# Ledger of designs, part 352: VH-VL binders against q8ixk2r445to577

Target 1, 133 residues: q8ixk2r445to577
Amino acid sequence: FFGMLQNKGLTDYCFDYNPPDENQIVGHQVILYLCHGMGQNQFFEYTSQKEIRYNTHQPEGCIAVEAGMDTLIMHLCEETAPENQKFILQEDGSLFHEQSKKCVQAARKESSDSFVPLLRDCTNSDHQKWFFK
Short names: E, the ipSAE of ESMFold2; O, the ipSAE of OpenDDE; V2, 0.75 times the mean of E and O plus 0.25 times the DockQ between their complexes.

## First folded at step 16 (VH-VL)

Design n11 (framework fv_axatilimab)
Fold by ESMFold2-Fast, scan of step 16:
Structure n11 (fold): chain C 133 residues (1-133), chain A 120 residues (1-120), chain B 107 residues (1-107)
Amino acid sequence: as target 1 above (133 residues)
Amino acid sequence: EVTLKESGPALVKPTQTLTLTCTFSGFSLSTWGVGVGWIRQPPGKALEWLANIYWRDTKYYNPSLKNRLTISKDTSKNQVVLTMTNMDPVDTATYYCARIPYGDYYFDYWGQGTMVTVSS
Amino acid sequence: DIQMTQSPSSLSASVGDRVTITCLASQDISDFLAWYQQKPGKAPKLLIYDASNLESGVPSRFSGSGSGTDYTLTISSLQPEDFATYYCQQHDNRPLTFGGGTKVEIK
């Protein structure tokens, strides 16, 4: 399925990707931002290969986590999804990152109202529950 | 400066419906991410969360209150209204409204509170 | 629902004392914990959010620490205006839940 990927623990915050340079679509961090309801930079597709795809720009991007890191970054999608790009959206709403065995959690960025998705040990936190809208 | 103030009846009879209004200034519910919640405190007891409403009209209710609660907003008037049906003496409490910053669930500015006594 | 247990329920202290209040959650709340101060007849005031972030305008003698299920509010050197009841609140899961409160009384 596809749509705006929202957090249960935050009200009206969506996965958001808006790189500063349209000619450099990869390598930047995925953030959480207030949902604007217009798709665009907040529209993602969850694929049968367990990818979270961003296809607003060309070429299409796939969310990944590099080994040893906890931030979600945009990579180019591959013909066969590598392990670092696989996220299992579980029945309870948790988003399980296959390679690291960790869950995606909404987290505050320092002393701001800015939020980012990060990998954390899996808990029953509402901040680790996600849904498409 | 942010201010909130609760208003409503000081005395309610058992089985009646309570309606409380929160009027605020220094912020707007048209501001992205902001919300307003209601919390109550029976005399000498702990705080109990009741309901939240956010800028997009997203609403949350404490499920323990068995759908007795309705929260609504009038963004143009800077008001949030809470109704609670079937009042009982155990609902006697000071009722507070409070601001919620940017889509979270903690309360950064609180009204002074309004005491509601439920008695025949 | 997440149960929040505060200890102690009350304590007596003198000006200048270090005061420690504990809050226990029935499950991991991932640092989403707030602390409030309430003086008699007054509304609560936010002191700390996300377990350790001091709210703007709150004196630096207040600090929060902890993780997982176990959290602590510390007042490093108690002042006369700090005699109040303190409440913790988890802001991780709905329904939102508060601790039972800790009353800090003058000795």
Scores: ipSAE 0.665, ipTM 0.885, lowest interface PAE 1.4, mean pLDDT 90

Design n12 (framework fv_axatilimab; at its last fold request DockQ between E and O 0.89; V2 from the best seeds 0.84)
Fold by OpenDDE, fold request of step 19:
Structure n12 (fold): chain C 133 residues (1-133), chain A 120 residues (1-120), chain B 107 residues (1-107)
Amino acid sequence: as target 1 above (133 residues)
Amino acid sequence: EVTLKESGPALVKPTQTLTLTCTFSGFSLSTHGVGVGWIRQPPGKALEWLANIYWRDTKYYNPSLKNRLTISKDTSKNQVVLTMTNMDPVDTATYYCARIPYGDYYFDYWGQGTMVTVSS
Amino acid sequence: DIQMTQSPSSLSASVGDRVTITCLASQDISDFLAWYQQKPGKAPKLLIYEASNLESGVPSRFSGSGSGTDYTLTISSLQPEDFATYYCQQHDNRPLTFGGGTKVEIK
């Protein structure tokens, strides 16, 4: 699966990553932004290693969850995907983080008009449903 | 200022099709993240969601009424149209259109509503 | 579908009173709960979204709280203009569903 990773509940919002330096793509938080299908900021790939890969740059980035955090941070991909980078995109659209046993949910950031994917307890929420488009 | 206004017939006969138009200002359906929904309310009763449409033409319908509902938009006219087929007296209600912010499922601005009576 | 059970269906209160309205969802709605105020012959007005976010222009005497399946709208000090019917609405899952409403009447 590849393309824009779009949320069901937050209609027409997609995973978005725009590092300030194209040569240093790691260390920043993945956000949600309106799906525009332009550029490289919204193209992701779900790999056989259960990674959410940001593959528009070299070296490639993979979404990771750091210890004690509920945010999604871009790390470098590794030959063998580390546990904190493994996600299960389930048939129902839920995106399950194996290590934390949490689901990725579209969430509003600090009551603002900005949105981010956050780890939350798994529910039947449309905001926890994702699909590639 | 955001405004919405519903227009359409006040009286519809059973089995006929209802067509309602929502004309809005203060925002555009060309604006990313915006949607418009329809909600109805029978006299003295609670609210019932009918359908949503978003700027990318994404559409959602209440499954209980899905086969009877069609929602569409004309961005150039700032209008959203709802059609509902096979009207029945039970469909008598005030019909509202309302704005949806940020691709969400709640409604921050509402039209005044238009009363639709289904009667022979 | 998610059922929203709102209580009470009606209540009588006086100006200055603290008023509490409750909504119970049939499943966890992850704080995606909105509250509306509706006056007779008027359209609903958004008060709260995502359980506790106060909509712009809404007086601070209105507040929302809760989590999981249980949510509450509170009016800290009821004002004359607050006599109305209030509705909760889950905005977590389609189809969107509303509570049955709570009519706040003057005592």
Scores: ipSAE 0.928, ipTM 0.962, lowest interface PAE 0.5, mean pLDDT 96
Fold by ESMFold2-Fast, scan of step 16:
Order: structure tokens, then sequence, then C-alpha cells
Structure n12 (fold): chain C 133 residues (1-133), chain A 120 residues (1-120), chain B 107 residues (1-107)
């Protein structure tokens, strides 16, 4: 699958990655932003290795969650995907992070009106359901 | 200041189609992340969600009523229209339109409501 | 569909009382719960969203708490303008569902 990764519960919001420096594409948090349909910052690929790849710039980035954290951070992709970069996109739309055993949820950023994907305990929430468009 | 106001007929006969218009000010459906929904309340009963429409024209319907409901928007007029077919006396209710912030499913500002009675 | 059960259906209280209203969801709604106040003949007014976030302009005597399936709305010191019916709503899953309401009446 590839395209815009959208949330079922937070309508018309997409995974978005907009690093301030195109020569330093890793280390920043993935956010959720209004879907614009222009690709670029919102274009992701779900791979056979269970990676979520960011294809806008080179080298390609892969979304990861560091041990003990709940935020999704852009890392460099590796030849063999490490466990912290593996997400199981289930038929019901759940995005299950294998290493932490948690699910990706659309969440409000610190009482602001901005949103980010975070790891949370798995529930049947629409805010934990994702699809490519 | 955000305001919404419902308009439509006060009396509908059984089997007729109801058309309600929500006219709003203080925000636009060309503004990102915003939606408008319709909720009804039969006399003395709880609130029941009907349908939502969002800035990108994404639409959701209550599955129990989906075959009867159509929601549309005219962004340039600041209007959202709900159509409900085959009205029945059990559809007698006050109908509200309300704003949805941030693409979510909760309603932060509500219209005053319009009472629709379904009888012969 | 997610069933929302409010308790009590009604309560009588005096000005200055602490009032607590409970809302129970039939499944985990991940904190996506809103509370509304409705006065007779008027439209509902949003008080709280995402279980505990107070809507702008709502007095601080209103607070929300809870997680999973169990949520509460608390009014710390009831005022005359607070006599109304209160509704919870899960804003987690479609179809959206509301509780049956709790009427707060003058004692």
Amino acid sequence: as target 1 above (133 residues)
Amino acid sequence: EVTLKESGPALVKPTQTLTLTCTFSGFSLSTHGVGVGWIRQPPGKALEWLANIYWRDTKYYNPSLKNRLTISKDTSKNQVVLTMTNMDPVDTATYYCARIPYGDYYFDYWGQGTMVTVSS
Amino acid sequence: DIQMTQSPSSLSASVGDRVTITCLASQDISDFLAWYQQKPGKAPKLLIYEASNLESGVPSRFSGSGSGTDYTLTISSLQPEDFATYYCQQHDNRPLTFGGGTKVEIK
C-alpha cells in the first residue's frame, strides 16, 4: 500500500512529516495534519517488512518508536527492519507496533489543537484505525 | 462569534421528504478541519446523531438511517443541507445542526433547533 | 454500536452542593467522551471534550475525569444556572451515541 495514511476517527487528517531541513530527514516527530492530496510530506509506503516509509526525500526514512517512548520518530531505514520500525496494519485498520505491543492512535498534542500519532493501549477506537488513500 | 441556525418545515406528512438547511456564520467549511453535523431529539428523549459533513466533503451517516439520509454543503453560502426521506411520526423531533472542530466527532457550537412534527 | 449509560437519570440538589454524574460505555472509548449541558427549550452546550478538557468559556467548577469505560462529570459547587439536563457522548466510534441524560433539579 502507498499514499496518504489517514485516520478513521480524526476525519481528513493524514500522517505528515515535514522536517525543517531536507538534508537532515531523521530525528523529528511524525505529526498529523490536514490532508492536502499533494503527496510530498504526506506520501508514505507500507512495505512487506511492515515498515512505514517516507519517500519524499533521500535517503528514505522509516517510522520508529524508541523503547519506552510513545512518539513516532523518523529514522533511517535499514536493510533488515528492526523491531521498533515494524507496524502490523490489520484488516480492521489497527496499526499495531510489534515491539511495544501497542497501537497507533490519533491524539491531541499537550492540550493544543495540534495532533500527533502516539502509541496507546490497543482498543477498538476509530482513532486507532488507519487506511491508505 | 459562531452561530448556526436551522430552517425547514414545521409540519411534514407521513411518507414525505424532509429538507432542513443549516446556515452558519463565524466559520467556513473551506476552513480546514471543520465539519457540521445533524442531531435530533424527540420530545422528552435523548439526543440521536444523524449525519456529519466535513471540509473535504467527507460524509458520515447513522447506519440505522443511512438509506434515508443525504447531507450536502454549499461552502460559498455557508450552508449544510440534510434531506430525510419517507418521514414517519416517530421522526417527530427537534433537529439541530452543530459545528465539529478539528475533524473529530464532538460538537462545540449548536443551532437553536427546529421542531419538526410528522402527522397527517 | 456503543451503548452509553448515564446514572442517575435524575437528582435533586441545592446551590453549593457537589454534583457527580456517571457515564458508562459498553466498550473502551479511549477517553473520547464529551459532556453537554441542556436547559429546557434550549440547544445543548459543550462543557468538556476528550474526557477532561474544559471547553473555553466554561466555568472551572465543571470537571471531567475517567478512562476506559467509566467517566464522570463533576460540578464542585452547584450554581443556580447549573440546573439542567446533562448528556455524555462518546466521540470515539461511528455511529456517535449519547447517554440518556441526567436531570439536575432543585431540591
Scores: ipSAE 0.735, ipTM 0.905, lowest interface PAE 1.1, mean pLDDT 91
Fold by ESMFold2, look of step 18:
Structure n12 (fold): chain C 133 residues (1-133), chain A 120 residues (1-120), chain B 107 residues (1-107)
Amino acid sequence: as target 1 above (133 residues)
Amino acid sequence: EVTLKESGPALVKPTQTLTLTCTFSGFSLSTHGVGVGWIRQPPGKALEWLANIYWRDTKYYNPSLKNRLTISKDTSKNQVVLTMTNMDPVDTATYYCARIPYGDYYFDYWGQGTMVTVSS
Amino acid sequence: DIQMTQSPSSLSASVGDRVTITCLASQDISDFLAWYQQKPGKAPKLLIYEASNLESGVPSRFSGSGSGTDYTLTISSLQPEDFATYYCQQHDNRPLTFGGGTKVEIK
């Protein structure tokens, strides 16, 4: 699957990656932003290795969650996907992080007007449902 | 200052189509990433969600009302329109429009409501 | 569809009382719950979103708590303007559903 990865419960919000340094795409947090389709910041690929790839930029990035953390950050993709970069996009639209056994949820960043994808205990929430467009 | 106001007929006969207009100010459906929804409340009863429309024209309808609902927007007029077909006396209620922040499913500002009675 | 059950359906209280209203969801709603206040002849007013976030301009005597299926609205010291009907609403899933309401009356 390739395109904008959209949230069901936070209508018209998409995964977005806009690192401040185009030469260092690793280590920054993935955010949610209004879906616009402009530029390359909102296009991701879900691969047969269960990666969420940011491959519109070189070198390619893969979304990861470090042990004990709940934030989605960009790592370099590896030939064989590491366990912390594997997500299962299930039939019901839930996005399951296999290593942590948690699901990706659209969440408000603290008390702000900003939103990010975070790992949470899995529920049937529309805020935990995702689809490509 | 965010305001919403419902307008439409106070009396509708059974089988007729109800058309309600929500006119709002203090925000826009063209640039704010928000939505507008419709909710009704029969006299003395609980609230029932009807439909939502969002700034990119995404629309959701309460499935319990089958294909009776149509929601649309005119961003240049700051208006949202709800059409409900085949009205019945059980549809007698106060109808509200309300703003939805950030693409979510809750309502932060409500209009005053308009009472619609369905009878011959 | 997620059913929302409020309790009690009504209660009587005096100014200064602590009031607690409960909302039960038929499934886990992941803290996506809103509370509204509605006075007779008026539109609902948002008090709380995401279970515990106080809407701007709402007095701090209002608070929300809970998780999973069980949620609570608390008014720490009831004021004369707080006599109203209160509704919960899950904003977790479509279709959007409301509780049946809790009428808070003057004792």
Scores: ipSAE 0.765, ipTM 0.913, lowest interface PAE 1.0, mean pLDDT 92
ESMFold2 (binder alone), look of step 18: mean pLDDT 93; pTM 0.951
OpenDDE, look of step 18: ipSAE 0.916; ipTM 0.959
ESMFold2, fold request of step 19: ipSAE 0.721, 0.707, 0.704; ipTM 0.906, 0.900, 0.898
ESMFold2 (binder alone), fold request of step 19: mean pLDDT 93, 93, 93; pTM 0.952, 0.952, 0.953
OpenDDE, fold request of step 19: ipSAE 0.928, 0.927; ipTM 0.962, 0.962

Design n13 (framework fv_axatilimab; at its last look DockQ between E and O 0.85; V2 from the best seeds 0.84)
Fold by ESMFold2-Fast, scan of step 16:
Structure n13 (fold): chain C 133 residues (1-133), chain A 120 residues (1-120), chain B 107 residues (1-107)
Amino acid sequence: as target 1 above (133 residues)
Amino acid sequence: EVTLKESGPALVKPTQTLTLTCTFSGFSLSTHGVGVGWIRQPPGKALEWLANIYWRDTKYYNPSLKNRLTISKDTSKNQVVLTMTNMDPVDTATYYCARIPYGDYYFDYWGQGTMVTVSS
Amino acid sequence: DIQMTQSPSSLSASVGDRVTITCRASQDISDFLAWYQQKPGKAPKLLIYDASNLESGVPSRFSGSGSGTDYTLTISSLQPEDFATYYCQQHDNRPLTFGGGTKVEIK
């Protein structure tokens, strides 16, 4: 699958990678932002190795979660996907992070109007359901 | 200042179609991440969600009423319209429109409500 | 559909009392719960969203807590203007569902 990765519960919000440091394109947090429909910073590829890949820069970025953390960070892709970069997109739309055994959930950053994907215990929440458009 | 106001008929006969208009100010439905929803409340009863519409024209309906409901927006007029067909006395309620912030499902500003009585 | 059960359906309290209202969801709603206050003849007013975030302009005596399926609204020191009906709403899954309401009455 490839395209804009949207949330079922947070209407018209997409996975978005917009690093503030243009000289260091990896290491920053993935966010959720208003879907603009133009691809670019919201275009992701779901690979056969269960990676969520960002191909708009070189070297290619792959979303990862470090052990004990709950934030999704852009890392460098590897020839063989490490466990921390593997997400199972399930039939019900859940995005299951294999290493942590948790699900990706749309979440508000503090009390702000800013949103991020975070790892949370798996539930049947619409905010844990994702689809490519 | 965000304001919303409902308008429509106060009395409806059984089998007729109800059309309600929500007119708002202080925000736009061309503005990013915003939506408007409709909620009703029968006298002395709990709140019941009806439908939502969002800035990209994404629409959701309560499945129990989906065959009867249509929601639409006119961004140039700052209006959202709800249409409900085949009205029945059990549909007697105060109907509210309310703003939805940031693509979410909760309601941060509500209109005053308009009472609709369905009687023969 | 997610069923929201509020308890109690009504309670009597005096000014200055600590009041707690509970809301139970039929499944885990991942903290996506809002609380509304409704005075007779008036529209509901948002108090809390995401279980514990206080809406701007709402007095600090209101607080929300809980997780999973069980949530609580607390009024730390009841004021005369707080006599109203309170509703919880899950904003996790469509269709959106509300609790049956809790009426806070003067003792």
Scores: ipSAE 0.712, ipTM 0.897, lowest interface PAE 1.2, mean pLDDT 91
Fold by ESMFold2, look of step 18:
Structure n13 (fold): chain C 133 residues (1-133), chain A 120 residues (1-120), chain B 107 residues (1-107)
Amino acid sequence: as target 1 above (133 residues)
Amino acid sequence: EVTLKESGPALVKPTQTLTLTCTFSGFSLSTHGVGVGWIRQPPGKALEWLANIYWRDTKYYNPSLKNRLTISKDTSKNQVVLTMTNMDPVDTATYYCARIPYGDYYFDYWGQGTMVTVSS
Amino acid sequence: DIQMTQSPSSLSASVGDRVTITCRASQDISDFLAWYQQKPGKAPKLLIYDASNLESGVPSRFSGSGSGTDYTLTISSLQPEDFATYYCQQHDNRPLTFGGGTKVEIK
C-alpha cells in the first residue's frame, strides 16, 4: 500500500511527518493533520516487511516505537526490519504494533487541539482503524 | 461566535419528504476541518443521531435510517441540508443540527432545534 | 451498535449537593465519551469530551471520569442553574449513540 494513511474515527486526518530539516528526518514524532496530499509530508508506504515507510527521502525513514514508549517516531529503515518497526495492518483496519502488542490510536496531544498517533491497548474503536487512500 | 439554526416545515404528512436546512455562522465547512451533524429528539425521549457531513464531503448515516436520509452542504452559503423520505408519525421530533469539531463524532455547538410533527 | 445505559434515570437534589451520574457502554469505548446538559425547551450543551476534558466555558464544578465501559459525570456542588437532564454519548464508533438521560430535579 502507498498513499495517505487515514484515520476512520478522526475523519480526514492523516499521518503527517514534518521534520524541521529535510536532511534530518530521524528522531521526530509522527503527527496527525488534516489530509491534504500536498508536498511530501503525508505519503507513506506499508511494506511486505510490515514497515510504515516515509518514502520521500533517501535514505528512507521507517516508523518506530521505542521500548516503553507510546509515541511513533522516525528511524532509518534497515535491510531487515527491526521488531520495533513492525506493524500489522489488519483486515479490520487496526494497526497492531507487534513488539508492544498494542494498537495505534488517534489521540489528542496533551490538552491541545492537536492530534498524534499513539499506542494504546487494542480495542474496537474507530479511532484505532486506519486505511490508505 | 458560533451559531447554527434549523429551518424547515413544522408539519408534514405521512409519506412526504422532509427537507431541513441548517444555516450557520462563525465557522466554515471550507477551511476548518469540521463537520455538521443532525440529531433528533422525540418528545420526552432520548437523542438519536441521524447523519454527519464533513468539510471534504465525507458523509455518515445512521444505518437504521440509511435509505431514507440524504445530507449535503453548500459551503458558499454556510448551509447543510438534510432530506428524509417517507415520513411517519413516529418521526415526530425536534430536529437539531450541530457542529462537529475536528473529524470526530461529538457535537460542540447546537442549533436551537426545530419541531417537526408528522400527522395526517 | 454500542448501547449506552445511564443511571439513575432521575434524581432529586438540593443546591450544594454533590451529584454523580453514571454511564455504562456495552463495549470498551476507549474514553471516547461526551456529556451534555439539556434544559427544558433548549438544545443540549456540551460539557465534557474524551471522558474527562472540560469544554471551554464550562464551570469547574463539572468533571468526568471513568474508563473502559464505565463513566461518571460529577457535579461537585450543585447550583440552581444545574437542574437539567444530562446525556452521555459515545463518540467511539458509528453509529453514534446516546444514553437515555438523567433528570436532575430540585428536592
Scores: ipSAE 0.761, ipTM 0.912, lowest interface PAE 1.0, mean pLDDT 92
Fold by OpenDDE, look of step 18:
Structure n13 (fold): chain C 133 residues (1-133), chain A 120 residues (1-120), chain B 107 residues (1-107)
Amino acid sequence: as target 1 above (133 residues)
Amino acid sequence: EVTLKESGPALVKPTQTLTLTCTFSGFSLSTHGVGVGWIRQPPGKALEWLANIYWRDTKYYNPSLKNRLTISKDTSKNQVVLTMTNMDPVDTATYYCARIPYGDYYFDYWGQGTMVTVSS
Amino acid sequence: DIQMTQSPSSLSASVGDRVTITCRASQDISDFLAWYQQKPGKAPKLLIYDASNLESGVPSRFSGSGSGTDYTLTISSLQPEDFATYYCQQHDNRPLTFGGGTKVEIK
């Protein structure tokens, strides 16, 4: 699966990654933004290694969850996907993070009009459903 | 200031189609994340969600009424239109349009509502 | 569909009282819960969203709490203008659903 990774609940919002430096793409947080497909900041790929790859840049980035965090951060992809980069995109649209055993949820940043994908306890929330478009 | 106002017939005969228009100001449906929804409330009863429409023309309907509902927008006129076919006396209610922020599912500004009575 | 159950359906209280209204969802709604106030002949007014976020302009005596399936609207000190019907609404899943309402009446 590849393309824009869109949330079911937060209408017309997609995974978005816009690193300050296009030549240094790791270390920043993945956010949610209007699905527009402009540029390459909303193009992701779900791989057979259970990675969510930001593969429009070289080296390729893979979304990871750092220890103790509930945010999604861009790391470099590895030949063998590390545990913190493994996600299961289930048939129902839920995006399950294997290591934390939590689901990716579209969430509002506190006291803001910005949105981010965060790890939360898994529910049947539309905000935890994702699909590639 | 955000305002919404519903307009349409106060009386509809059974089997006829209801057309309601929501005219709003203070915001635009071209704005990122903005939506407008319709909610109805039968006299003395609770609220029921009908449909949403968003800035990118994404539409959602209450499945229980989906086949009867059509929602559309005219961004240039700041209007949202709801049509509901095959009206029945049970559809008698105050119909509200309301603004949705940030592509969400709750309503932060409401119109005053328009009472629609379905009767022969 | 997610069923929202409010309790009580009605209550009587006096000015200055602490009032608590409960809303229970048929499933975990992940804090996506809004509260509205509705006065007779008027449209609902948003009070709380995301379970605990106070809408701009809403008095601080209103507060929302809860998690999972159980949520609470609290009025710390009831004011004369607070006598109304209150509704919860889950904004987690479509179709959007409202509670049955809680009428707060003057004792």
Scores: ipSAE 0.920, ipTM 0.960, lowest interface PAE 0.5, mean pLDDT 96
ESMFold2 (binder alone), look of step 18: mean pLDDT 94; pTM 0.955

Design n14 (framework fv_axatilimab)
Fold by ESMFold2-Fast, scan of step 16:
Structure n14 (fold): chain C 133 residues (1-133), chain A 120 residues (1-120), chain B 107 residues (1-107)
Amino acid sequence: as target 1 above (133 residues)
Amino acid sequence: EVTLKESGPALVKPTQTLTLTCTFSGFSLSTHGVGVGWIRQPPGKALEWLANIYWRDTKYYNPSLKNRLTISKDTSKNQVVLTMTNMDPVDTATYYCARMPYGDYYFDYWGQGTMVTVSS
Amino acid sequence: DIQMTQSPSSLSASVGDRVTITCLASQDISDFLAWYQQKPGKAPKLLIYDASNLESGVPSRFSGSGSGTDYTLTISSLQPEDFATYYCQQHDNRPLTFGGGTKVEIK
């Protein structure tokens, strides 16, 4: 699958990656932003290795979660995907991070209208359900 | 200042179609992430969600009433319209429209409500 | 559909009392819960969203807590203007559902 990765619980919010420095593509947090339908910073590819790839810029980035953390960070993609970069998109729309046994949830950042994807205990929440558009 | 106001008939006969208009100011449905929903409250009872519409014309309906409900918007007039077919005395309620922020499903500003009585 | 059960259905309290209202969801709603205040003959007013975020302009005596299926609204020092019915609403899954309400009467 490829396209804009949209949340079922938040109307018209998509995975978004917009690093402040185009020469430093990795190391920043993935956010959620209103879907604009133009690809670019919201275009992701779900691979057969269970990676969520960002390939709008070179080198290609892969979303990862470090052990003990709950934020989704852009890392460099590897020839063989490490376990912290593997997400299972399940039939119910859940995005399951196999290494941590947790699910990706849309969450409000602080007390604002800013949203981010975070790892949380898996529930049947619409905010934990995702689909490509 | 955000304001919403409902308008429509106060009395509807059984089997007729109800049309309610929500007119608002202080925001636009062209604003990203904003929506407007309809909620009703029968006398002395709990609130019941009916339908939502968002800035991109995305629509959601309560499944128990979906076959009877239509929601639409006119962004240039700052209006959202709800129609409900085949009215019955049990549909007697105060009908509210309310704003939803940030693509979310809670209601941050509410209209004053309009009472609709369904009787012969 | 997610069922929202509020307790108690009504209570009486004195000015200055600490009041707690509970809301139980039939499944885990991942903190997506809002609280509303409704005075007789008026529209509901948003107090809290995402279980614990206080809406701008709402007095600090109101607070929300809880997680999973169990949530509470607390009024730390009840004032005369707090006479009202309070409703919880899950904003996690469609269809959106509300609790049955808790009527707070000043004793």
Scores: ipSAE 0.584, ipTM 0.872, lowest interface PAE 1.8, mean pLDDT 90

